# Miniprotein binders against ABC transporter G family member 3 (ABCG3), part 15

Target 1, 243 residues: ABC transporter G family member 3 (ABCG3), of Arabidopsis thaliana (Mouse-ear cress) (q9zuu9r114to356)
Amino acid sequence: IAWKDLTVTMKGKRKYSDKVVKSSNGYAFPGTMTVIMGPAKSGKSTLLRALAGRLPPSAKMYGEVFVNGSKSHMPYGSYGFVERETQLIGSLTVREFLYYSALLQLPGFLFQKRSVVEDAIQAMSLSDYANKLIGGHCYMKGLRSGERRRVSIARELVMRPHILFIDEPLYHLDSVSALLMMVTLKKLASMGCTLVFTIYQSSTEVFGLFDRICLLSNGNTLFFGETLACLQHFSNAGFPCPI

## First folded at step 8 (miniprotein)

Design E10R (from d8d with E10R)
Fold by ESMFold2-Fast, scan of step 8:
Structure E10R (fold): chain B 243 residues (1-243), chain A 87 residues (1-87)
Amino acid sequence: as target 1 above (243 residues)
Amino acid sequence: SPEDLQRLARKIIELTREVFRALLLAKQGDPETALRKIEDLERKLQELEDEIGKYSPEEAKRLQDEVEKLREWLEYIRKLIEFLLRE
């Protein structure tokens, strides 16, 4: 996926339309992790949603998005999108939840029943949790935040998307769960998935796992390129990379 | 009591599983039987809602949130089954 001169405007409070993302240029390759980084209100979630075709009706997008070298809409099922916070069904086990999610979302799923779900469970390192209740509130012992986040991503993987957009995959995760998540996503990308996700801030260890970075501030792209080049860019500008 | 609240939580889990099993049955080609099961589950859900309603809001807030989600799933799945019956 690539994008050129991508600008997103949102209806402002009192002003005319505000530009939330300003002339963004970038690309993401199959088998790699491309990360959109920036502080709160930098436009990173808006850019992610624009690439995924999930902008609200109040937004307008200008510029071009290309898939396989052609201008394209993302048809249903060709990509997955994982929200920052997702609604799970605590009364179901992980396997049940993924099975019924597939049943609701995939035409003809009954003919591919078990393998699709089992593949998603394996891809997200959920095998040890597959028969456990997801849980939550309501006096049921369940999964912890890291496992719940992996279940949310596994739900989208059941549809076998070529591109997976994730809004803040590390949101509300402790450092150990965050590292496990990133290692899991790195392995998923290596199997041919194009991963594009947003991150507010990362540790040095996590930063080193990224293939490409789009660094945003107030809608502007401060940097786009490979991880090592990002470090050199800021060094050459007279200050360290803001990671 | 905590023991009673735990029992009600288990009932929510059981009813939720049965609602989704009815969906599976309908998708496998038996929407008539699935709809009858949903009607039976609606009756059981009402009974469960009534029992939870006997507790104070503070004691049963989490159970109320979960049973409300179950009601929404049951209504949604009922509509899907009814749609399948029209085909």
Scores: ipSAE 0.501, ipTM 0.835, lowest interface PAE 1.9, mean pLDDT 80

Design E10W (from d8d with E10W)
Fold by ESMFold2-Fast, scan of step 8:
Structure E10W (fold): chain B 243 residues (1-243), chain A 87 residues (1-87)
Amino acid sequence: as target 1 above (243 residues)
Amino acid sequence: SPEDLQRLAWKIIELTREVFRALLLAKQGDPETALRKIEDLERKLQELEDEIGKYSPEEAKRLQDEVEKLREWLEYIRKLIEFLLRE
C-alpha cells in the first residue's frame, strides 16, 4: 500500500472544514510493521482510517492511495481493521467467539471456518486461552487486557486479510503484555502480513522493533521512513527524536 | 444475595451460548428448529429480566447491561434465521 499527497478534511463544530491530515506520503510492505506515531489530535487515527477506507461520511479525502498496484481506495471490509477499543462477548470462550465471528462474516463451509479459527488462535498466541471464557462481566475477571487485545486482532485474522490496520494495539497494556503483543505482531508480519498501526508513544525497546515510522504532529508529517533513519534525521537537524 | 446474583450471571452466560448455538443450527441447514429454539430463548430471557428487575438498580446494573446485550444479539440472530427461512 502507498499513498501520495493524502489530505483529509472533517467538518467540526466550527464553520469550516478542518484539515486533519495534511499532504501525507508513505508506504507499507508485506513482512513489515509500519507505525503511525504522534500525540492526541495528530491525525494518526484519521490517516489509518483513510488508508483502510473507513472514514466517516462527513470526511473528505484528497490525494492518491495505491493498493496492490492500482490507484484506488481500500474497499470497506476487504482488509482487517482493529478498533482502539473492541466489544468482545464475555459469555463466550475465545474459540467460540472467533468461530461465531467467522460464521457471521464468512461464506462457505462450516469445517473451513474451524480451520481459519485454529490458525488465528495460533497466530495470536492464544492456544492456552482458547477454551477460557473471555469474561469481563457477569462476576468474572476473565481475560486480561493483553489477552483481550490479541482476541480482537484474532477476530480480524479469521477473515484472512492481506493488510491489517490496528488502532493502538498497545492501548491500556502493561509492559509485559505490550512486549508479548509486539513479539506476536512481528511474527505475524514475518509470515507475510502487511501491518499498519498507530501508537501514541512507545518504549525505546519497542520503538526499535518498527520497520518504518510516520511521525505526525497536528496533521503534518514530521518524518516518514525507516526507523533508524528517523533517529538520524532528528540528530542531523540538531534535535533529539521527539519519541 | 451475592450468591443469587452470581447464579443469574451464569444464566446470562448460558442463554448467550444457546443463542449462538441456534445460529449454528440454522447455518447447518435447520433454520426451522433454530427459530423455535430462539422463541424458547426469548421466553427464558424475559423470565430472567423479570427476576433481575427485583433487585435494586445499583445491585443489578452490571447484570442489566449484560441482559441488554443478550437481547440485542437475540434480535439480530432471529432476523438472520428468518432471512435463512426465505419466508
Scores: ipSAE 0.487, ipTM 0.823, lowest interface PAE 2.1, mean pLDDT 80

Design E14R (from d8d with E14R)
Fold by ESMFold2-Fast, scan of step 8:
Structure E14R (fold): chain B 243 residues (1-243), chain A 87 residues (1-87)
Amino acid sequence: as target 1 above (243 residues)
Amino acid sequence: SPEDLQRLAEKIIRLTREVFRALLLAKQGDPETALRKIEDLERKLQELEDEIGKYSPEEAKRLQDEVEKLREWLEYIRKLIEFLLRE
């Protein structure tokens, strides 16, 4: 996936459109993790949604988004998108939830849906949790934040998307859970998935796992390129990279 | 009491699973039986809502939220089963 001169505007407080994302250029490849990073209100979620074709009707998008080797159409491509906060069904086990999600969304035979569910469970390292209640409601001890986040991503994986957009996969995760999540996503990407996701901040260890970074501030791109190049960029400017 | 609230939570879990099992039955080719099960589950859900309603809002807020989500799922799944009956 690639994008050129992508600008997104939304209705502003002063009866004019505010530019939330300003002339963004970038790309992401199969087998790699591309991260959009920046503080709150930097435009990272808006850029992610623009790439996924999920902008609200109040938004206007300018520029171009291209997808190579996909049957999806631009900008309304059919991709996997994982919200920062997703609704799970706590009364179901992990396997049940994924199976019923597949049953509601996928055509084909029931046994094929079971295979896709088992693949998603393995891909997200959920085998030990597959028969456990998701919980987290009504006095039920449920899965912890890291496991719930993996279930949310696994739900999208049952659709076998070529590109997976994830809005803050590390949201509400402790440092150990965040590192394990990134290792899981790195392996998922290595199996041929194109991963594009947003992150507010990351540790040094997590930062080192990214292939490419798009740094945003107030809608402006401070940097786009390979992770090592990002470190060199800020070093050459006379101060360290924010991570 | 906490034990009573726990029991009601367990009923929400059981009803939720049965609603989705009815969807599975309909998808396996028996939407008529699935619809009859949904109608039985609708009655059981109403009984559960009535029981939860006997508690104060402060005591049962979380149960009220969860049972409302269950009602939304039941209504959605009922519509899907009815659609399958027409096809």
Scores: ipSAE 0.465, ipTM 0.816, lowest interface PAE 2.2, mean pLDDT 80

Design F83E (from d8d with F83E)
Fold by ESMFold2-Fast, scan of step 8:
Order: sequence, then structure tokens, then C-alpha cells
Structure F83E (fold): chain B 243 residues (1-243), chain A 87 residues (1-87)
Amino acid sequence: as target 1 above (243 residues)
Amino acid sequence: SPEDLQRLAEKIIELTREVFRALLLAKQGDPETALRKIEDLERKLQELEDEIGKYSPEEAKRLQDEVEKLREWLEYIRKLIEELLRE
């Protein structure tokens, strides 16, 4: 996926519109993790949604987005989007939830290999949790935040997307769970998935796992490129990297 | 009281599982039996709502939230099964 001069405006006060993302250029490849990083209101979630075709009706997008060399929309099931907040069914086990999610979302699912659910469980390191209740209501203990986040991502993997957009995969995770999540996502990318996700901030260990970074501030791109090039860019400019 | 609230939570879990099992049955080619199961589950959910309603809002707020979510799933899945009956 690649994008050129991508600008997103949101309805502003009165008759004026505010530019939330300003002339963004970038790309992401299969087998890699591309991260959109920036503080709150930097435009990172808006850029992610623009790339995934999930902008609200009040938004306007200018510029170009290319997928597989074409400006056309992706075929059904070719990409997935994971929201920041989990949308799980606590009364189901992990396996049941993934199976019923596939049943509701995939045309002809009953004629497809059941392995798509098992593959998603394996890919997200959920094998030990597959038969446990998701839980999360006051009288039923369930999965912890890290496992719940993995289930949320696994739900999209059942669709076998070629591109996966994730809005803050580390949201509400402790440092250890965050590192394990990133290792899992790096392994997923290595199997041919194109991963694009947003992050507010990261540890140095997590930062080192990224292949490419798009650093945003107030809608402006401060940097886009490989992780090592980002560090060199700010070092050569004579001040420390803001990441 | 906490043991009673846990029992009600377990009933919500059981009903939720049965609602999705009915969807699976309909998708496997038996939407008529699935619809009858949904109708039975609607009656059971109403009974559960009535029982939860006997508790104060403070005591049962989270159970009431879960029951409302289950009712929304039940209505959605019923609609899907009814659509399958026309095919």
C-alpha cells in the first residue's frame, strides 16, 4: 500500500474545515510493520482510517492511495481494521467467538476450511486460551487485557486479510504484554501480512521492532522512513530523536 | 446476594451461547428449528430480565447492561434467521 499527498479535512466550526492530516506520503510492504506514531490529536488515527477507507461521513480526503498498484478498492476480506477498544462477547470462549465472528462475516464460511479459526488462534499465540471464556463482566472472571487484545486482532485474521490496520495495539497493555504483542505482530508480518498501526509512544525495545515509522505532529509528517533512518535523521539535525 | 448475582450472570452466558448455536443451526440448513429455539430463548430472556429487575439498579447495573446487550444480539440473530427462511 502507498499514499501520495494525502490530506484529510474534518468539518470545522461554521463554514471552515480543519486539515487534520496534511500532505502525507508513505508506503507499507508485505512482511513488514509500519507504525504511525504521534501524540494525541497528531492525526495518526485519522491517517490510519483514511488508508483503510474508514473515515466518517464528515471527513474529506484528497490525494491518492494505491493498493497492489491500483487506486481501486480492495476486494472483500482483503484488509482488516482493529479498533482501539475491544468489541468482544464475554459469554463465549475464544474459539467460539472467532468461529461465530467468521460465520457472521464470511460469505460461504460453512464451505471454507475450519482451519481459518485455528490459524488465527495460532498466529496470535492464543492456543492456551482457546477454550477459556473471554469474560469481562462483573461476576465472571475472564481474559486479561493482553489476551483480550490478541482476541480482537485474531477476529480480523479469520478474514485472512492481506493488509491489517490496527488502531493502538498496545492500548491498555503493561510493558511485558506490549513487548509480547509486538513480537507476535512481527511474526505475523513475517508470514506475508502488511501491518500498519498507530502508537502513542513506545519503549526503546518496542521501537527497535518497527520496520518503518511515520512520525506525525499536528497533522504534519516530521519523518517517514526506516526506523534506523529516523534515528540518523534527528541525530544529523543536531538534536535528539523525539521518539 | 453475590451468589445469586453470579447465578444470574451464568444464565446470561448460557442464553448467549444458545442464541449463537441457533444461528449456526440456521446456517447449517435448519432455520425453522432455529427460529423455534430463538422464540424459546426470548421467553427465557424475559424471565431473566424480570428476575434481575427485582434487584436495585445499584446492585444489578452491570447485569442489566449485559442483558441489554444479549437482547440486542437476540433481535439481530432472529432477523438473520427470518431472512434465511425466505431463501
Scores: ipSAE 0.485, ipTM 0.822, lowest interface PAE 2.0, mean pLDDT 79

Design L63F (from d8d with L63F)
Fold by ESMFold2-Fast, scan of step 8:
Structure L63F (fold): chain B 243 residues (1-243), chain A 87 residues (1-87)
Amino acid sequence: as target 1 above (243 residues)
Amino acid sequence: SPEDLQRLAEKIIELTREVFRALLLAKQGDPETALRKIEDLERKLQELEDEIGKYSPEEAKRFQDEVEKLREWLEYIRKLIEFLLRE
């Protein structure tokens, strides 16, 4: 996926449009993790949603998004999008939740839906949790934040997307769970998935897993390119990398 | 009591599972039976809401949020089953 001169405006104060993302340029490739990074209100989530075709009705988008060289909206089912906070169904087991999600989203035979569910469980390292209740409601304990986040991503994997957009995959995760999540996503990307996600900031270990970075501040792109090139760019400019 | 509250949680879990089992039944080609099952589950959910309403506000709050989510799923799945009946 690539984008050129991508600008997103939203209705601002006193009915004026505010540019939330300003002339963004970038790309993401299969087998790689491309990260949109920056502080709160930098436009990270808005850019991610623009690429995924999930902007709210109040937003307007200018510029071009290309998929396979074609100017296109992302068709439903060809990509996955994971929100910062997803609603899981705590009364179902992980396998049940993924199975019913597949049942609601995929046409075809039940046998095919079962195989897709097992693939998603394996891809997100959920095999040990597959028969456990998701929980986290009423008086029931269940999965911890790290496992819940992986279940959220697994739900989208059931659709076998070629591109996966994730809004803050490390949201509410401790450092150990965050590292496991990133290693899991890195392995998923290596299997041919194009991963694009947002992140506020990262540890050195996590940062080293990123292939490309888009740094945003107040809607402006401070840098776009390979992770190592980002460090070199800011070092050469006499400033530390703001990541 | 903690035992009574656990029983309420178990009822919510079972009703939720039954709602999705009704969806599965409809998708397997029996939407008529699935709809009757949904109607029975709607009655059971109302009974559960009435029971929860007899507890203290603090205790009821935890269950009310989950019951609201279950009601939303029940309404959504009913609409899907009704759509299949029009086929």
Scores: ipSAE 0.543, ipTM 0.848, lowest interface PAE 1.6, mean pLDDT 81

Design L63M (from d8d with L63M)
Fold by ESMFold2-Fast, scan of step 8:
Structure L63M (fold): chain B 243 residues (1-243), chain A 87 residues (1-87)
Amino acid sequence: as target 1 above (243 residues)
Amino acid sequence: SPEDLQRLAEKIIELTREVFRALLLAKQGDPETALRKIEDLERKLQELEDEIGKYSPEEAKRMQDEVEKLREWLEYIRKLIEFLLRE
């Protein structure tokens, strides 16, 4: 996926008032993790939604998005998108939840030759949790936040997307769970998935796992490129990398 | 009692599983039987709501949240089954 001169505006009182994303340029490749990073209100979630074709009707988008060399027409559901907070069904086991999610989303799911559910469980490192209740009930132990977040991503994987957009995969995760999540996503990318996701802040360990970074501040791109090039760019300019 | 509250939690789980099994039955080509099962499950859900209502607000609150979610799923799945009957 690639984008050129991508600008997103939101409604104001008299004319369009706010440019939320200002002339963004970038790309993401299969087998890699491309991260949109920035503080709150930097435009990172808006850019992610623009790339996924999921902007609200009130938003206007300018510029071009290309997928596999063609201008993007991304109808809802053609790519995976994981919200920052996802509703799970606590009364179902992980396997049951993923199975019924596939049943609801996929036409002809019952005729699949191979269980897409088992592949999603393995891809998200959920095998040890597959028969456990997701939880949220009184009186029943359920999954912890890290496992719940991986289940949320696994739900989208049953659709077998080639591109997966994730809004804040580390949201509400402790440092250990965040590192496990990032290692899991890096493994998923290595299997051919194009991953594009947003992060508010990153530890040094997590930062080192990214292939490409788009740094945003107040809608402006401070940097786009390879992770090592980002470190060199800010070092050469005499500033620390804003991670 | 703690034993009774555990039993109610198990009932929520059982009803949730049966609601989704009815969806599976409908998609396998038997939406008529699936709709009858949903109607029976609606009755059982009402009985469960009445039983939970006998507990204190502190004890019932988290169960009421899960029951509300179950009711929303039951309504949604009922509409999907009804749609399958029309096609």
Scores: ipSAE 0.511, ipTM 0.839, lowest interface PAE 1.8, mean pLDDT 79

Design Q6R (from d8d with Q6R)
Fold by ESMFold2-Fast, scan of step 8:
Structure Q6R (fold): chain B 243 residues (1-243), chain A 87 residues (1-87)
Amino acid sequence: as target 1 above (243 residues)
Amino acid sequence: SPEDLRRLAEKIIELTREVFRALLLAKQGDPETALRKIEDLERKLQELEDEIGKYSPEEAKRLQDEVEKLREWLEYIRKLIEFLLRE
C-alpha cells in the first residue's frame, strides 16, 4: 500500500475545516511492520483510518491511496481493522468468541474446517487461554488486558486479511505485555501479513522491532522511512530521535 | 451474599452461551426450533432480572450491566433468526 499527498479534513461545529492530516506520503510492504507514531492529536489514528477506508462521512480526503497486487486489494474494501478499544463478550471463552465471530462474519463458515479459528489462536499466542472465559466485569477468572488485546486482533485474523490495521495495539499494556505483543506481531508480519499500526511512544526494545516509521506531529510528517534511517536522520541533524 | 451474586453471574454466563447456541442452530438450518429456544431464554432472562432486582443498586450494579448486554445480544440474535425464517 502506498499513499501520496494525503490530506484529511474534519468539519465540526467550528466555522472552518481543520486539516487533521497534512500532505502525508508513505508506503507499507507485505511482511513488514509500518508504524505511525506521534503524540495525542498528531493525526495518527485519522491517517490509519484514511488508509483503511474507515473515515467517518464527515471527513474529506484528498490525495491518492494505491494498493499493489490483485484487484481484491482495495483501499475502501474490507480489510482487517482493530479499534483501540474493542468490545469483547466476557461470558464466552476465547475459542467460543472467535468461533461465533467467524459464524457472524464469514459466508459459508459452517462448511469450512474449524482450523481458521485454531490458526488465529496460535498466531496470537492464545493457546493457553483458548478455553478460559474472556471475563471482564462478570467473572473472577477473566483475561488480563494483554490477553484481551490479543483476542481483539485474533478476531480480525479469522477473516484472513492481507493487510491489518491496528489502532494502538499497546494501549494500556504494561512493558512486559507490550513486548510480547510486539514480538507476536513481528512473527505475524513475517508470515506475509502487511501490518500498519499507530503507537504513542515506544521503549528502545520495541522500537527496534519496527521496519518503517511515520512520525507525525500536529498533522505534519516529521519523518517517513526505514527505522534505521530514522535514527541516522536525527543523528545527522544533531538531535536525538524525538520518540 | 457473595456466593449468591456469583451464582447469578454464572446464570448470566450460561444464558449468554445458550443464546449463541440458538444462533448456531438457526445457521445449521433449524431457525424454527432456534426461535422457540430464544423465546424460552427471554422468559428465563426476565426471571433473572427480577431476582437481581431484589438486591440493592450498589450490590447489583455490575450484574445489571451484564444482564443489559445479554438482553441486547438476545434481541439482536432474535432479529437474525427471524430474518432467516423469512427465507
Scores: ipSAE 0.487, ipTM 0.822, lowest interface PAE 1.9, mean pLDDT 79

Design R62L (from d8d with R62L)
Fold by ESMFold2-Fast, scan of step 8:
Structure R62L (fold): chain B 243 residues (1-243), chain A 87 residues (1-87)
Amino acid sequence: as target 1 above (243 residues)
Amino acid sequence: SPEDLQRLAEKIIELTREVFRALLLAKQGDPETALRKIEDLERKLQELEDEIGKYSPEEAKLLQDEVEKLREWLEYIRKLIEFLLRE
C-alpha cells in the first residue's frame, strides 16, 4: 500500500474546514510493520482510517492511495481493520466467538471455517485460552485486557486479510502484555501479513520491533521511513527523537 | 442477592450460546428447526427480562445492558434464518 499527498479535512465546529492530516506521503510493504505514531489529536487514527477506506461521510480525502498498483478501493476480504475498542461477546468462548464471527462474515463452506479459526487462534497465541469464556460482563470474570485484545485481532485474521490495520493494539495493556503483543504481531508480519497500526507512544524495546515509522504532530508528518533512519534524522538535526 | 444476580448472568450466557447454536443449525441446512428454536428462545428471553425487571435499575443495570445486547443478537439472527427460509 502507498499513499501520495494525502490530505483529510473534516468540517470544523466553525464554518471553515479543518485539515486533520496534511499532505501525507508513505508506504507499507508486505510482511512488515509500519507504525503511525503521535500524540493525541495528531491525526494518526484519521490517517489509518483514510488508508483503510473507513472515513466518516463528513470527511473529505484528497490525494491518492494505491493498493497493488491500483487507485481502486480495496477489494472485499483484502484487508482487516481492528478498532481501538471492540465489542466482544462475553457469553461465548474464544473459539465459539471466532467461529460465529467467521460464519457471519465469510462466504463458503462450514468445514473450512473451523480451520481458519484454528489458524487465527495459533497466530494470536490464544491456544491456552481457546475454550475459556471471553467474559467481562455482569458478575463473571473474563479474559484479561491483553487476551481480549488478541481475540479482537484474531477476529479479523479469520478473514485472512493481506493487510491488517489496527488502531492502537497496545491500548489498555501493561508493559509486559504490550511487549508480548508486539512480539506476536512481529511474527504475524513475518508470515506475510502487512501490518499498519497506530501507537500513542512506546518503550524503546517496543520501538525496536518496528520496520517503518510515520511520526505525526498536529496533522503534519515529522518523519517517514525506516526506524533506524528516524533516530539518525533527529540526531543529525540536533533535536531529540519525539519517542 | 448477589447469588441471584449471578444465576441470572449464567442464564444470559446459556441463552446467548443457544441463539448462536440456532444460527449454526440453520446454516447446516435446517433453518425450519432453527426458527422454531429461536421462537422458544424468544419466550425464554422474555421470561428472563421480566425476572431481571423485578430488580432495581441500579442493582440490575449491568444485567439489563447484557440482556438488551442478547435481544439485539436474537432479532438479527432471526432475520438471517428467515432469509435462509426464503431461499
Scores: ipSAE 0.467, ipTM 0.812, lowest interface PAE 2.1, mean pLDDT 80

Design R62Y (from d8d with R62Y)
Fold by ESMFold2-Fast, scan of step 8:
Structure R62Y (fold): chain B 243 residues (1-243), chain A 87 residues (1-87)
Amino acid sequence: as target 1 above (243 residues)
Amino acid sequence: SPEDLQRLAEKIIELTREVFRALLLAKQGDPETALRKIEDLERKLQELEDEIGKYSPEEAKYLQDEVEKLREWLEYIRKLIEFLLRE
């Protein structure tokens, strides 16, 4: 996936629309993790939604998005998009939840294939938790935040998307759970999936795992490129990398 | 009591599983039996809602939230089964 001169406007409180994303350029490849980073209100979630074709009707998008070399104002096909907070069904086991999610979404010739669910469980490193109740509170004990986040991603993965957009995969995770999540996503990408996700903040350990970074501030792209190039870019300019 | 609340949680788990089993039955080609099952489950859910509703929010907010979500799932699945009956 690639994008060129991508601008997104949303209605503001005033007479004119606000430009939330300003002339963004970038790309993401299969086998790699591309990360959109920036502070609150930098436009990172809006850019992610624009790439996934999930902007609200009130938003306008300018520029172009290319998928498999084809220009499109909205991507064709079904892409996976994982929200920052996903509602799970605590009363089901991980396997049950993924199976019924597939049953509701997949066409008839695929809905009975258990391999789809098993593949998602393996891809998200959930094998040891597959028969465990998802849970959510003291009377229904189950998964911890790290496992719950992996289940939310696995739910989209049962649709077998070629591109997976994730809004804040490390949201509400402790440092150990965040590192495990990033290792899991790195492995998922290595299986051919194109991963694009947003991050507010990262540890130095997690930062080193990214392949490419799109660094946003107030809708403007401060940098786009490889992780090491980001550090060198700002060092050579006399400034530290603003992550 | 915590023991009573745990028992109610187990009932929510079992009803949730049965609601989704009804969806599976309908998708496998028996939406008529699935609808009858949903009607029986609706009665059981109402009884569970009434029992959980006797507790204060301080005691049972999590279970009240869970049973509300189950009600929404039951209604959604019922509509899907009714749609399949018209095909």
Scores: ipSAE 0.599, ipTM 0.875, lowest interface PAE 1.4, mean pLDDT 81

Design X1
Fold by ESMFold2-Fast, scan of step 8:
Structure X1 (fold): chain B 243 residues (1-243), chain A 108 residues (1-108)
Amino acid sequence: as target 1 above (243 residues)
Amino acid sequence: SPEDLQRLAEKIIELTREVFRLLLEIKQALYLAKQGDPETALRKIEELEKRIEDLERKLQELEDEIGKYSPEEAKRLQDEVEKLREWLEYIRKLIEFLRREIEKLLRE
């Protein structure tokens, strides 16, 4: 995926409009993790949604987005998109939830659909939780935040997307759970998935797992490139990296 | 009591499973229409419409039982039934959309 001079304005505010993303340029390669990083209100979620074709009707987008050399035309394609906050059904087990998702989305017979569900469970390290209730909003014991986040990502993996967009995969996770999540996503990328996701901030260990970074501040791109190049760029300029 | 709340939670689980079974059958009806059997697909849609009415009745009965508890005691159960009602509304709209498309296909 690549984008050129991408600008997004949000005209949904009453009596005024906001420029949220300003002339962003970037790309993400198959099998890599590309991270959009920045503080709250930096435009990272808006940029992610623009790339995934999921901007609200109130938004205007300028510039171009290319997937496999073609301009992205439809919001629903071969991409998966995971929202920041989980939309799970607490009354179902993990396996049931993923199985019904597969039945609704994929053509083919029950055996193939069960196979993709089991693959998603393994890919997200959910094997020990597969038969447990998701819980949360029910009067029942359920999964912890880290496991719920893995289930939301696994739901999209059932479709075997070539590109997966994740809005803050570490949201509401403690530092240990966050590191484990990033290791899981790194393995997923190594299996051929192109990952593009947003992060508010990260530890040095987590930062080292990224292949590329798009660093945003108030809609402006401070840097885009390989992770090591980002560290070297700011070091050579005599400033610490603003991560 | 805690036992009664657990029983209601189990009913929510069963109703949720029925809702997702309905979504699966809607996908099957769409597949039939695309395969060139829109007449069978339309009949299936009509069956699904009756099942939505049955599910809405069951959901209302469940809401009535949960409503006997204080809002504080049953907040989580109330949240889950609101989600089910949102799913049923989505399914109803989806079926209405599919019915219109199938009927249009039958006229072309």
Scores: ipSAE 0.000, ipTM 0.234, lowest interface PAE 14.7, mean pLDDT 73

Design X12 (from d8d with L15I V19I L45M)
Fold by ESMFold2-Fast, scan of step 8:
Structure X12 (fold): chain B 243 residues (1-243), chain A 87 residues (1-87)
Amino acid sequence: as target 1 above (243 residues)
Amino acid sequence: SPEDLQRLAEKIIEITREIFRALLLAKQGDPETALRKIEDLERKMQELEDEIGKYSPEEAKRLQDEVEKLREWLEYIRKLIEFLLRE
């Protein structure tokens, strides 16, 4: 996936028209992790949604997005999008939730749905939790935040997307859960999935797992490129890397 | 009582699982039996809603929110089964 001169203007959500993302250029390669990083209101979630074709009706997009070498708003190949906050069905087990999600969303046969569910459970390191209640309502003990986030991502993996967009995969996770999540996502990317996701900030360990980074501030791109090149860029400029 | 609220939470789990089992049955080729199960679940759901509705929001807001979501799932899956029955 690549994008050129991508600008997003939000109107109806603010008092006035505002350019939330300003002339963004970038790309993400198959099998790699590309992260969009920046503070609150830097435009990172808006850029992610623009790439995924999930902007609200109040938004206008300018520029071009290319997938598989073609200019298209809905190109060949499937993609998934994981919201920052996902609605789970706490009264189901992890396996039940993923199976019924597949049943509702996939047109294929039952045996195929079981296979993709088991693959998603394995890919997100949920095997030990597969038969546990998701929980999250009163009087019912359930999964912790880290496992719930893994279930949210696994739900999209059931669709076997070639590109997976994740809005804040580390949102509300403690440091240990965040590191384990990033290791899981790095392994998922290495197995052929193209990952593009947003994060507010990262530890040095987590930062080292990224293949590419897009640093955003007030809609402007401060840097786009390989993770190592980002560190060198800011060192050469005499500024600390804003991670 | 706290014991009653826990029992109601367990009934929410039971009804949720039965709703999705009915969906699975319909998709396996038996939407007529699935619809009958949904009709039975409508009765259990109404009883659950009435019982939970007797509690104040301070006592049972999370449980009330969960049963409201469950009602929405029941209605959605009922319509989906009815659609399959017409095919």
Scores: ipSAE 0.171, ipTM 0.667, lowest interface PAE 5.4, mean pLDDT 78

